# VHH binders against F-box protein At1g48060: the designs that were tried, part 22

Target 1, 365 residues: F-box protein At1g48060, of Arabidopsis thaliana (Mouse-ear cress) (q9lnf6)
Amino acid sequence: MKPQEEEEKNENMARKRSKSSSSLSIPLDIATDIFLRLPAKSVVRFSCVAKHWSSITTAPYFTNSFETRPNLLFFFKEADRFFVVTVPKPNRRPNESVSHTSSQILDSYQTPYPKHSCFTIKTESVHGLICFQRGTKPIVWNPTMRKFKPLRKPDKSWESLTVFLGYDPLERTHKVVAMPCDKASDECRILTLGSADQESWRTVKTNYKHHPSRGNRKNNYGPCRCINGVLYYLAEIDRHRLIGKFAFLGHSNVKNSLPMWVLEGEKKGEWSTYNFLPLSHYDRRLEFHFKLIGITNDGELIYVPNTVFKTFEVIYIDPIRKTFSLVKYEGVADKGFRQRNGLGEDKPLRGIQYSPNHVETLLSL
Below, E stands for the ipSAE of ESMFold2; O stands for the ipSAE of OpenDDE; V2 stands for 0.75 times the mean of E and O plus 0.25 times the DockQ between their complexes.

## First folded at step 5 (VHH; framework vhh_7zox_3)

Design p5 (from c11c with V101I T108E; at its last look DockQ between E and O 0.56; V2 from the best seeds 0.00; counts 0 for: pae E 5.7 > 2)
Fold by OpenDDE, look of step 5:
Parts: sequence; structure tokens; C-alpha cells
Structure p5 (fold): chain B 365 residues (1-365), chain A 122 residues (1-122)
Amino acid sequence: as target 1 above (365 residues)
Amino acid sequence: DVQLVESGGGLVQPGGSLRLSCVASGFTFSSYSMGWVRQAPGKGLEWVSDISSGGDTGYADSVKGRFAISRDNAKNTLYLQMNRLKPEDTAVYYCAAEIEITWSDEYELDYAGQGTQVTVSS
């Protein structure tokens, strides 16, 4: 048998072995069920493997059914890198008034950050999306998908604006709302994400001329919350700070009480003011080291450190139950984290922005 | 009233040393991270060094190995030992509590002093 015939047989056997991988195509229904139970990260990975899986994971029925636990997302810039870290919120321990626990991070990644870019966070995570502002242009970000969607300027004539991200539960769509903030106006622009006309801003008039507050570092540069499809934000009318319908945890200079606005009942639209104990009540030392960034969905106040050196700790306080929980997150800002990410050992992490109540979404932007 | 008073600046030759001091009053010094920022002529603020309430230290790359930050909580005093000074270190140095940076490369300081001039020149 001539050596040429053996080579052809081996090539034909190699070709036949390649064909018979009957990829046991998991039925679509089973695949869907499996994916709904997987971490978002895993789902994204699988979607990259086959177009057929991607079609499932991008389908509205899937994206609407995909639910994850709310977590704390934070991110920061270092040089030309953008770091994103997700940490879990621990479960409540109802029987403990004071607790100290340790937790691991859920996920972390880095991506290139364009030079001379500045993203200012304007909203909390809203159904898995975060809205940034770069100058006068909004940017919508899906941390799960690691995708950014820059939006057009809402109005060419606007020199200064703020943006908010909301979710319409009826239409099941995200909406970006833009308002000028340098002057009082009764105009806002609304862009609906996912719409065929995603590039067009709709003009909506408000009842009163007002301008939203810009916010500051301590309140994430613009407190806004979307509750049941309604945006609540701080605005100014005629130099009077009108607490719009927004429950803002204001930094009251009141040393002895934390005023909190609570929306009472979906129907009544009435806000009640409660005075809660400040962080200093639990530990006087902590008040100077931690800042309030928001409230969890289950009603706990979230305090994060002002400056992050070697450790990362978050405080959760239930103001009603008067419970205190300090959570140390391992693998954040420590030597190992820094080494793995090519960060310097002898400097604090700076410019950290936080998004409480972050859920993962597979929504394509 | 919150006050931070810097001292110890001056004119030195290249390779020389200075020790800056900052005395704090009007707040619980021991509870704050403290640090130094500097502003050179025609430039923006630059972070130099921080020390946490727990004593953790950080340094800018430009000063690492040359500068040492320390604090005396009993005296409400922050220190910056500056060795092997270079002309590039010429700036007004500010003591500050809770130095933070924005993504626009701007610094936010909760409290800051009036600064002390450091000039390094032959």
C-alpha cells in the first residue's frame, strides 16, 4: 500500500471525525432555562461562543426574565484604565444589632479609558444601566456587557445640562432625561433607549421653570432616583431648593440627626420626614471616614470610605432597626488587587464612584 | 473654626531638605486622612502624599523615596519630610484633609491651609 494512500485515509478520517461532532444542540427551552440560572458573566461568555446563544440572550423575553440580586458596583479611573468592581451586599442578620463581616468580591475587570475623558455619574444603577455625562453628552453604560453608548447632545443650544436615567415599567424601557442646569427652564429632553428613533430627543415641558441641582462629590454629583417610573431629583426654583419628590438623604449639618425623606405609599405621592441616628451614634470615629452614598432596596443606609488605602469597607445601617453592619471586602485595594491590576502599592485609590442597587442586565445598547 | 496652618517652607538648593509642618485645629484631626498637595507656577494642583488615620501612607511617583509623610495626633500636626529636593519640587504646598480627585483631574479638599512656599533653586 503506497504511502500516499495512508495519508489520504488519515485526512479522510480526520475530516470524518470533524463532521460527526453532532453538537448535541441543547433544545432552546432548556438552554433558556439554564441561562436564566447562570451568572450574567457566564451567559455573556456563552453568547460569544455561538450566534444561536446570542439570539437567546438578546431576546426581550430573556432579558426581561433575567434577574439578579442587587449589589454594590463601584468604579474608578487610574491613568488610562477604567476599573469596575462588583461587591455583594450581605444578607441582613436580624438578630444582630452590630455585625462585622468579611466578603469577597463578585467580579472585577478593567477596560481602556480614553485619555482626557471624564465620566461623571449622575444616576444610580437603573435596571442594570448607568448613565454618565461627558460634558453636554450623555453616555449610557451597561457594566455587565461592558458596553458604552454615547448619546447625542439633547439640545445644541444648551451649554450646561444634567442627565437622569429612568425606567418605564409599563413600556419596559429605559429613558434618559436631560435638563439644563445653568438656568431655570421648563423644558426637558427625553430619549427612549432601544427605540428605532433612539437618536431623537423628545421635548417635554415641565409644569414649572426649574433647574436640577448639579450635586457634589458627596452625593455622587447629582442625586436622582427612579422609583416606579418616576424620577425624583433635587431642583432649584427661584433660588429656593425645592426638594422635588426625591427622597434625598441630605447631608444635614445637623450633628445629631440624619433627616431622611421617605416616600409614603405609591399612590399618595406624599413624603414623610424622618430623623435617623447619624453614623456617629454607632461609632464617632466612623463619621469622619465614611460618606453616605444611598439606600439599599431593603432600606439600609450605605456608607463608603472617603479614601481607600489598603482595605475597602462598607457600612450598612438599618435606620429603623438601628442595626449596624460593617463589611470588609477582601481582594479590594489590597496588595494582591493592586499587583493583579498593575496599580501602585503606595497610594490610595481615588475618584471611586459608586452605584448601589446594581443589577446585571444583558440588554444590548 | 477649622484651621490648617502650614509652615517650614523656604528656599533651598537642589539636593537640600525641608520639613513641612501643618497644625490643625477646629476638627478631630486623628479621625481624618491628611495629606499634602502642591501647586507649581502655572500648573494645577498635584497630589503629593497622604496618610490615613490608621497610618497608611501614599506618595506620588514623583516624590516616592524622597518624601516622607507622618503625623502626630497628640499635637494635631502633619509633617512632610522632603529630601533630595529638585527644582521641579518648587511649588506652594498645601496641607489638606480628605483629598479627593475628580475624573476631570481636579482636586477636592475638605479642608486646606493657605499653603507654604517651597523654592528649590541653585
Scores: ipSAE 0.550, ipTM 0.811, lowest interface PAE 1.0, mean pLDDT 83
Fold by ESMFold2, look of step 7:
Structure p5 (fold): chain B 365 residues (1-365), chain A 122 residues (1-122)
Amino acid sequence: as target 1 above (365 residues)
Amino acid sequence: DVQLVESGGGLVQPGGSLRLSCVASGFTFSSYSMGWVRQAPGKGLEWVSDISSGGDTGYADSVKGRFAISRDNAKNTLYLQMNRLKPEDTAVYYCAAEIEITWSDEYELDYAGQGTQVTVSS
């Protein structure tokens, strides 16, 4: 299915060409610098206008240099629709230890959701990409470019697996890592995105047999973080829970094994031991039930409501700096948003998935 | 020890009314979103209505305008007023906390009661 190609073609057919023999032009290097400072949606729009601008915005230098501030992305499905919303998180600490603010969403869109396509597991957002797992078939998603790319199965004989997404900052490539999750193994599969002669699954051995640890099989995925070319994930060896480490730096196709070290036991860090007090402690007139869904790159805990009725509020806690921020996001869950998107006014938004630390990327899948 | 106890079900003629009650204990009721799901004979669970801790309500299309959900936080009680009942409303009604749907389109509940039978027949 290629609905984005048909939509892109129709938009291109509606665009009008502009040609002038006396028009002013700007140098290519200055245009490149201007484009690097624009929001991603503006860059995409300009790329559709003229072939010259498209060659700038698709060049490796540009796509590798394009960066945005990390945001909170969330998405949910309803019937045959897939809804995606991006909201900014506060990046400035309040003058007080407690703040209540309002903010606008950055972007929202919807796309058709293929029937009988149920994603059971997803990764965190890693340099702008998210990987879904439909059984044993991985599917890579670029929310900025609104593109999905299904990948071949890592192994036809595997009945279950866990998929992780990593990023090698030296090669500037994403790596998809698959591991069997039913039994311990020292063997995994790695696929490098963006190279046709490297877009096959390679076998890599780890230093120890292990398997990814799972919480709830219905709604929980194996938590992981990719930091500076190293994938950290929760794993288990013979009843011991531990943190696995998988480094990508400069090892593509040279050796099939990467060193892994594991940290025995779960660490009780300041983030995991900090408990946020209920909202009634800070504002007795407002009662919520919130759950922890993640942590920002800056160390803030993120709490969200389980279901979203008419308002969408998110709590950010920095337990080191002792700050508490509640942000009400306008432009989502409200009557206007629901009406424009054909959502029922009398049905709460449910099944919401969150991806903290999402950055925009122009990478073509 | 969490407990949800439904009551108020029964046999009623089409067009009649019933009020369901659900008394909660063992958790801070006022902090939870509460709601109702139902199960008709031989069918799966169907979401009926929710009410947030702040009082926002939601209804399934099949009951909108006929059912009214409410809560009394002082009594730890959830209510469902059911008016203009139809034979299609016949089901076991369950009181639940934090009704969610998985990406496999299955309902997941933090707490649920044992249910109360509602039968609508002529």
Scores: ipSAE 0.072, ipTM 0.549, lowest interface PAE 5.7, mean pLDDT 70
ESMFold2, look of step 5: ipSAE 0.059; ipTM 0.534
ESMFold2 (binder alone), look of step 5: mean pLDDT 82; pTM 0.822
ESMFold2 (binder alone), look of step 7: mean pLDDT 82; pTM 0.814
OpenDDE, look of step 7: ipSAE 0.373; ipTM 0.726

## First folded at step 7 (VHH; framework vhh_7zox_3)

Design q1 (from p5 with S53W G54S; at its last look DockQ between E and O 0.62; V2 from the best seeds 0.00; counts 0 for: pae E 4.7 > 2)
Fold by OpenDDE, look of step 7:
Structure q1 (fold): chain B 365 residues (1-365), chain A 122 residues (1-122)
Amino acid sequence: as target 1 above (365 residues)
Amino acid sequence: DVQLVESGGGLVQPGGSLRLSCVASGFTFSSYSMGWVRQAPGKGLEWVSDISWSGDTGYADSVKGRFAISRDNAKNTLYLQMNRLKPEDTAVYYCAAEIEITWSDEYELDYAGQGTQVTVSS
């Protein structure tokens, strides 16, 4: 066989190999549709594989369209490791007054503990982001993206401040709000996340000088809630406790009743007080082992353990229907979990922070 | 008033044993997770062991296999059996209810006793 025929065969094979790299470029629209149907974890993984996929998943149109169900997120620190676990809310069983069920976790991971993170969570999960505070500096965290973004100090002169995280549904942007808390002030600083000026704090004046509450370190989250783009927080004006527009699930130490303030949806700004049955009404044994962390979007009280030994259980109570549901989540705190994560078998999990109604976001910080 | 009273501490030789007791009053003992923390001279507070309200136990690595925590709810008493004691175990031992930890590695205790001194020395 003449050397020329081998060269033509090699060129034709090279041309055929070059044509076969028709990178089946999935059309962008199809790729987008596919990604919107994938779990956030999968989307994040894919975004790491190819730049073109990353361009899709980081695009505002995509991030704004990506929706997930609200779940319970919790996280804890062990040494220099940060553990993050997502568990699903169980479906309601309307016909059962008392139920015991088991569920699997949705996701778990560990990441290095951010050295500059706050030791206390001051804000709940707001559209998939959580805000921490270390000293006078806020830190925004995206659990889905596993990214932390430290922010600049809101004001150089402020020695003590509180930070809130909100979401503007009109602009579809997260906003970090900072206020001094050592003195009454009518000044706020607002930073809009994702803006070109992400590093600039805007000054906004409030109508009144007030002292926002710092919250209790023992409590998950400061006394702040973002509802439909409005931040509700506890503040003091002239030493008078003015319940600002705060939907405060106040843990009243009242043994016999759980007072709750509910924002009535129809009339902007009207709050109603409801007295619900405490956890002790359902099971007295659990009263000191579980703490109330919030309400699910569908109206169930969420009680979570203070310390986790061998099992991880969450209590959901419908205060209206007076239903009690204990959900055991498998794969958390058990021997397998501990072994996989290099945790001691006999060491209780402590310092767990909880974020109810957590949704995943692919927002790049 | 809530009270936790520790006893059973003392001087012991290396390899020796002690049994600590903590008597609780002023609260529903059976409804609380209980534990022991210790503070050695010049050191911070260290977690030793816990027992949940349901009876689950936890141990620090430093004491695992040597110490045993137990409780008698009828007597409102928490116990810590300490075997094969080492000089490193020398500390004031505190009985505590609902031991928690902050991310700053500070312990938060709902209730704690005054402590009992354990000294392990030859």
Scores: ipSAE 0.622, ipTM 0.844, lowest interface PAE 0.8, mean pLDDT 85
Fold by ESMFold2, look of step 7:
Structure q1 (fold): chain B 365 residues (1-365), chain A 122 residues (1-122)
Amino acid sequence: as target 1 above (365 residues)
Amino acid sequence: DVQLVESGGGLVQPGGSLRLSCVASGFTFSSYSMGWVRQAPGKGLEWVSDISWSGDTGYADSVKGRFAISRDNAKNTLYLQMNRLKPEDTAVYYCAAEIEITWSDEYELDYAGQGTQVTVSS
């Protein structure tokens, strides 16, 4: 099913008027429009208490049309619990070259998390989803819907792999890509999430035998990002580092896809890096307490604290316009948050992971 | 060239006190979050306390109210005052910079010292 045809079918379904037995009866198309303007947690709550509203909020047209502004996702584990906090992104163009502001968090929650779980590797947030890896088994997470979905192993014989998450904007589907990481391979596996026929792994051959590059951290296989249907990641071919790319555009069947590779390395005599000024150029006091975790879709560098004691502050730097913004987020790490969540007031928050550019999605896993 | 040198450990009876010191060199001490981790015999590393570059403190539940962390940025020195010591406090205490934990429950430290032995016994 084509995205345009499915959207047209869903649009016609959303125009159908609904009749409710309540004293306030709202036609289906108007109810759909109202729900599209509400915060995600409100939509979820209404869907839980009334089947009529649930049929509207779970329809493909509604979930595909639901959008929120990109936010920064902040999450960590503590013992057997998994904590999630969403904070808003600052305004794009502040009038000041240096600013210090405060903001409220948008949402927070906790869910059970096994103390000895192997969720040690994650992807970036891609169109509202994040993928963890449990050994060789991928686990998809929708932070908005607070759901985890385990996927089938990509290959029974692979003893180690890494997982990437992408999004095909033409098909409007997420893709999960698995690659062996213990040796170079010209074979990878692709799975399309939410396929009505069957969620199964497809085998795709690559142009080169390679594997994802390992980072400096034990559980890091290098940075990656999906942009407009193209997955970019660091890889190695014959011990040379390069940027790999894999295009998803317009393909629900990846058998016909030919991955594109951009070779970056010493033998070509070219480097595709852009050098940014270090944090110490903007504020030397903060350089050793903050780490760079990524970049917003607007090109702002994002620095986060290594450890969160009593306050949670994030630094946004536009390296082109040379602006510096420090935002203190209220409602996290303070006494109220800690008391509400059963966290000790004297124990810093650690092991924090971040996902910039996170949008809320109602996609049902 | 980076050095963290602990001192002040020793043998003490239960209920006693010790004051640990850690002298830092080779890096900008005042810009770092500093802290203490300990390793009891046959056990893994355990976080004890830290103090941020701005003076915020944190303590493990097992030492809260008994231990006090402080720093003197002019002397590049980190301190841990340990009061009402218990036999379970027996460990090698390490001075560390920028204590972090991975989701694999492994500590990551930018810098760490060689440790000082604290023994609390009969």
Scores: ipSAE 0.237, ipTM 0.674, lowest interface PAE 4.6, mean pLDDT 72
ESMFold2 (binder alone), look of step 7: mean pLDDT 81; pTM 0.809
ESMFold2, look of step 8: ipSAE 0.237; ipTM 0.676
ESMFold2 (binder alone), look of step 8: mean pLDDT 81; pTM 0.809
OpenDDE, look of step 8: ipSAE 0.378; ipTM 0.712

Design q2 (from p5 with S53Y; at its last look DockQ between E and O 0.58; V2 from the best seeds 0.00; counts 0 for: pae E 4.8 > 2)
Fold by ESMFold2, look of step 8:
Structure q2 (fold): chain B 365 residues (1-365), chain A 122 residues (1-122)
Amino acid sequence: as target 1 above (365 residues)
Amino acid sequence: DVQLVESGGGLVQPGGSLRLSCVASGFTFSSYSMGWVRQAPGKGLEWVSDISYGGDTGYADSVKGRFAISRDNAKNTLYLQMNRLKPEDTAVYYCAAEIEITWSDEYELDYAGQGTQVTVSS
């Protein structure tokens, strides 16, 4: 039994009537395929031109199918403006242990920075979204769509909190997780983005009272990662440091509880350690100019400059293959970029934040 | 022990010149971006100039064209040549490492010296 043959017959009859109606249109499935091959900025432009095209690009099956290679996102504030730059991860040549290359930025834009907004920390980029925190109010950002979405406070009685961002691969939804951070707690709040019920926080209990770690701009290698629907984060129980886990996938027996796996000791062997060579091993001049901000999905360490003067360089180190790559990115920090954006020609760029492993997403906030 | 020792300040007339020096010890000088900040009487810190570990320079608009920053990594010394000095350049000048400005407009400095006074008056 082949339902496609029945549908083909019906479509042929519909096409005959459509030609009699004197209409020239592209079938929805063909338009969708065309849009999926375009860069994100082109899809956005076409969505603005006609309401019909916007219905295609906002449909769940389209937004879930639109994915790009991971990039490095960096952003900074200057006066009343928020600047965002996307740079590609370089291709590694397998026969080179040390490389120095140049690359172009992929995109840049600026938007007005909301006055009186002082973001304290951010999450990593998770399936194209980043969550900032302003006091006890989370703010979700989609850099691709250039949109911010403030969320309701998770709990009005909490004096402080930390926010994590995760992605549930079964539901194909983002989840924002908030935990109090001034006292040990066995409660957290979870909000599913795009929920039909006016996006409300629900309470989930954990197996342990614990105190999660906050991110820190100075040591910007983050306290958490979301991997295959599991959120891993640093926490403290009774003065001991440990790695907490939060799984978004369902577990039987207790729907609102959070299973937590903790390294119990050396004999459990669930975690391994790696000894990374310091940056000075590869180039002694660079030891204190660059900071480690994270690791790519391919296992490379990413080092970024503390301050950006005339050139923007990023270092990628594969600690397993023992390779070193320094990439100079053109189209940022140079004279042309500064003039185009009204930035001081001789002022270093400062206060830069980075998000590795960023993918583009058309998710509507 | 990290130390940054500034010298070369003094009293000059408007239009005059001074050359500030900063001798560093206790850390790998050539690996740091170095710079100058200043504090005028009754005011907060103001960034003046930076020089990266690789020699790239930056200047505040108020001093560009008049001041020149340089470094001698062999002598662990940072310099600031100040020309065509104006009364508004009067301040205590501090040598600093890794000058950073937060999104709250606060300075973060890895190291800073105790300063040298520059006074521009006729």
Scores: ipSAE 0.206, ipTM 0.663, lowest interface PAE 4.8, mean pLDDT 71
Fold by OpenDDE, look of step 7:
Structure q2 (fold): chain B 365 residues (1-365), chain A 122 residues (1-122)
Amino acid sequence: as target 1 above (365 residues)
Amino acid sequence: DVQLVESGGGLVQPGGSLRLSCVASGFTFSSYSMGWVRQAPGKGLEWVSDISYGGDTGYADSVKGRFAISRDNAKNTLYLQMNRLKPEDTAVYYCAAEIEITWSDEYELDYAGQGTQVTVSS
């Protein structure tokens, strides 16, 4: 076989190899549309496969357009591992006063717990981000992206501070707010996440010197809520508990009644107090095993277990309709879950933190 | 007033057995998860065992297969059967209601007793 025929075969094979890399480049617009319809977990996975996909998923237009349903997020620490679980809120059954249902988890993962860190939860989930505090330094966490971002100390001179996480709906940016809490102060530090200067704290003066409350460890997420871009928090002015414009959604564990402060109307900033039936009214046996962590967006009280043994259950109560729903979530704390995650079979899960109404964000920290 | 009173501790030889009891008063015992924690000399508080209000049990690895937790709601009493005791089991044992843990590995107890001394020695 003449040497010329081998060269032509090699050139034809080289030409065939060059033509076949028609990388079916999905047009960027189509790719964007596809990704917007995928679960966050899938989007994150795809972003790891190709740089061009990552460029789409990290673009502000994409991250701002990515919407997820509010879910219940909970997380706990075991040794140097951080476990994160997302469960869906079941659909309401309007015709049932009492219901028992089961549901599957949406997602679970484990990640290394940052070494030598003792995080205190300071904020609820705000547009998909959670803020922790380690000493005097805030830490922002994106559960979807599984990323932690430690922030600089807001002020070098501050020995004790509280941190809040807010979201500006106009700028579409997260803002971390820090205030001293050891003394009355009219100083606030604000850091805008995602900005070029995200490491710089802006100083803002408040109208009054006040002591923001740190909240109790037993209380999920310091006494702060972000509602439509406004931070509401508990503070003391001149030793008087002034529920200023920063309204404390205070959980008073009053045995016989659940007082709730409800913000009436977006415009008037008026708070009303409602007395709802406590959990004990529905089931006395559960009163001490479950804690109130918040209200769903659709108005149901969420009760979660303090300690989890073999089963993970959540209680949803509509205080207006007086409906009780117990939801068992399969795949959590059971034998299979424990085995897959290297957890002991006979060790209760403790130190669980809960974030109601958690939405996923693809924001890069 | 809430009270938890432990009893049953003492001196025992290695391989021996003890049964601890905790009598609760001042709260609805049956509505609480109950457990045992212990503190050895010079050591921090260690979780030993829990029993849920529903009867689910948990055990530390160090005591698994040797210790058994139980409760009698009618008597407001928590029990810990301790078999095959080891010198390492020497500690003050505390009865507690609703044992929680912080991420700093600190135990938070809603209620706790004064403790009972268990000494395992030859």
Scores: ipSAE 0.642, ipTM 0.854, lowest interface PAE 0.8, mean pLDDT 85
ESMFold2, look of step 7: ipSAE 0.200; ipTM 0.665
ESMFold2 (binder alone), look of step 7: mean pLDDT 81; pTM 0.814
ESMFold2 (binder alone), look of step 8: mean pLDDT 81; pTM 0.814
OpenDDE, look of step 8: ipSAE 0.174; ipTM 0.611

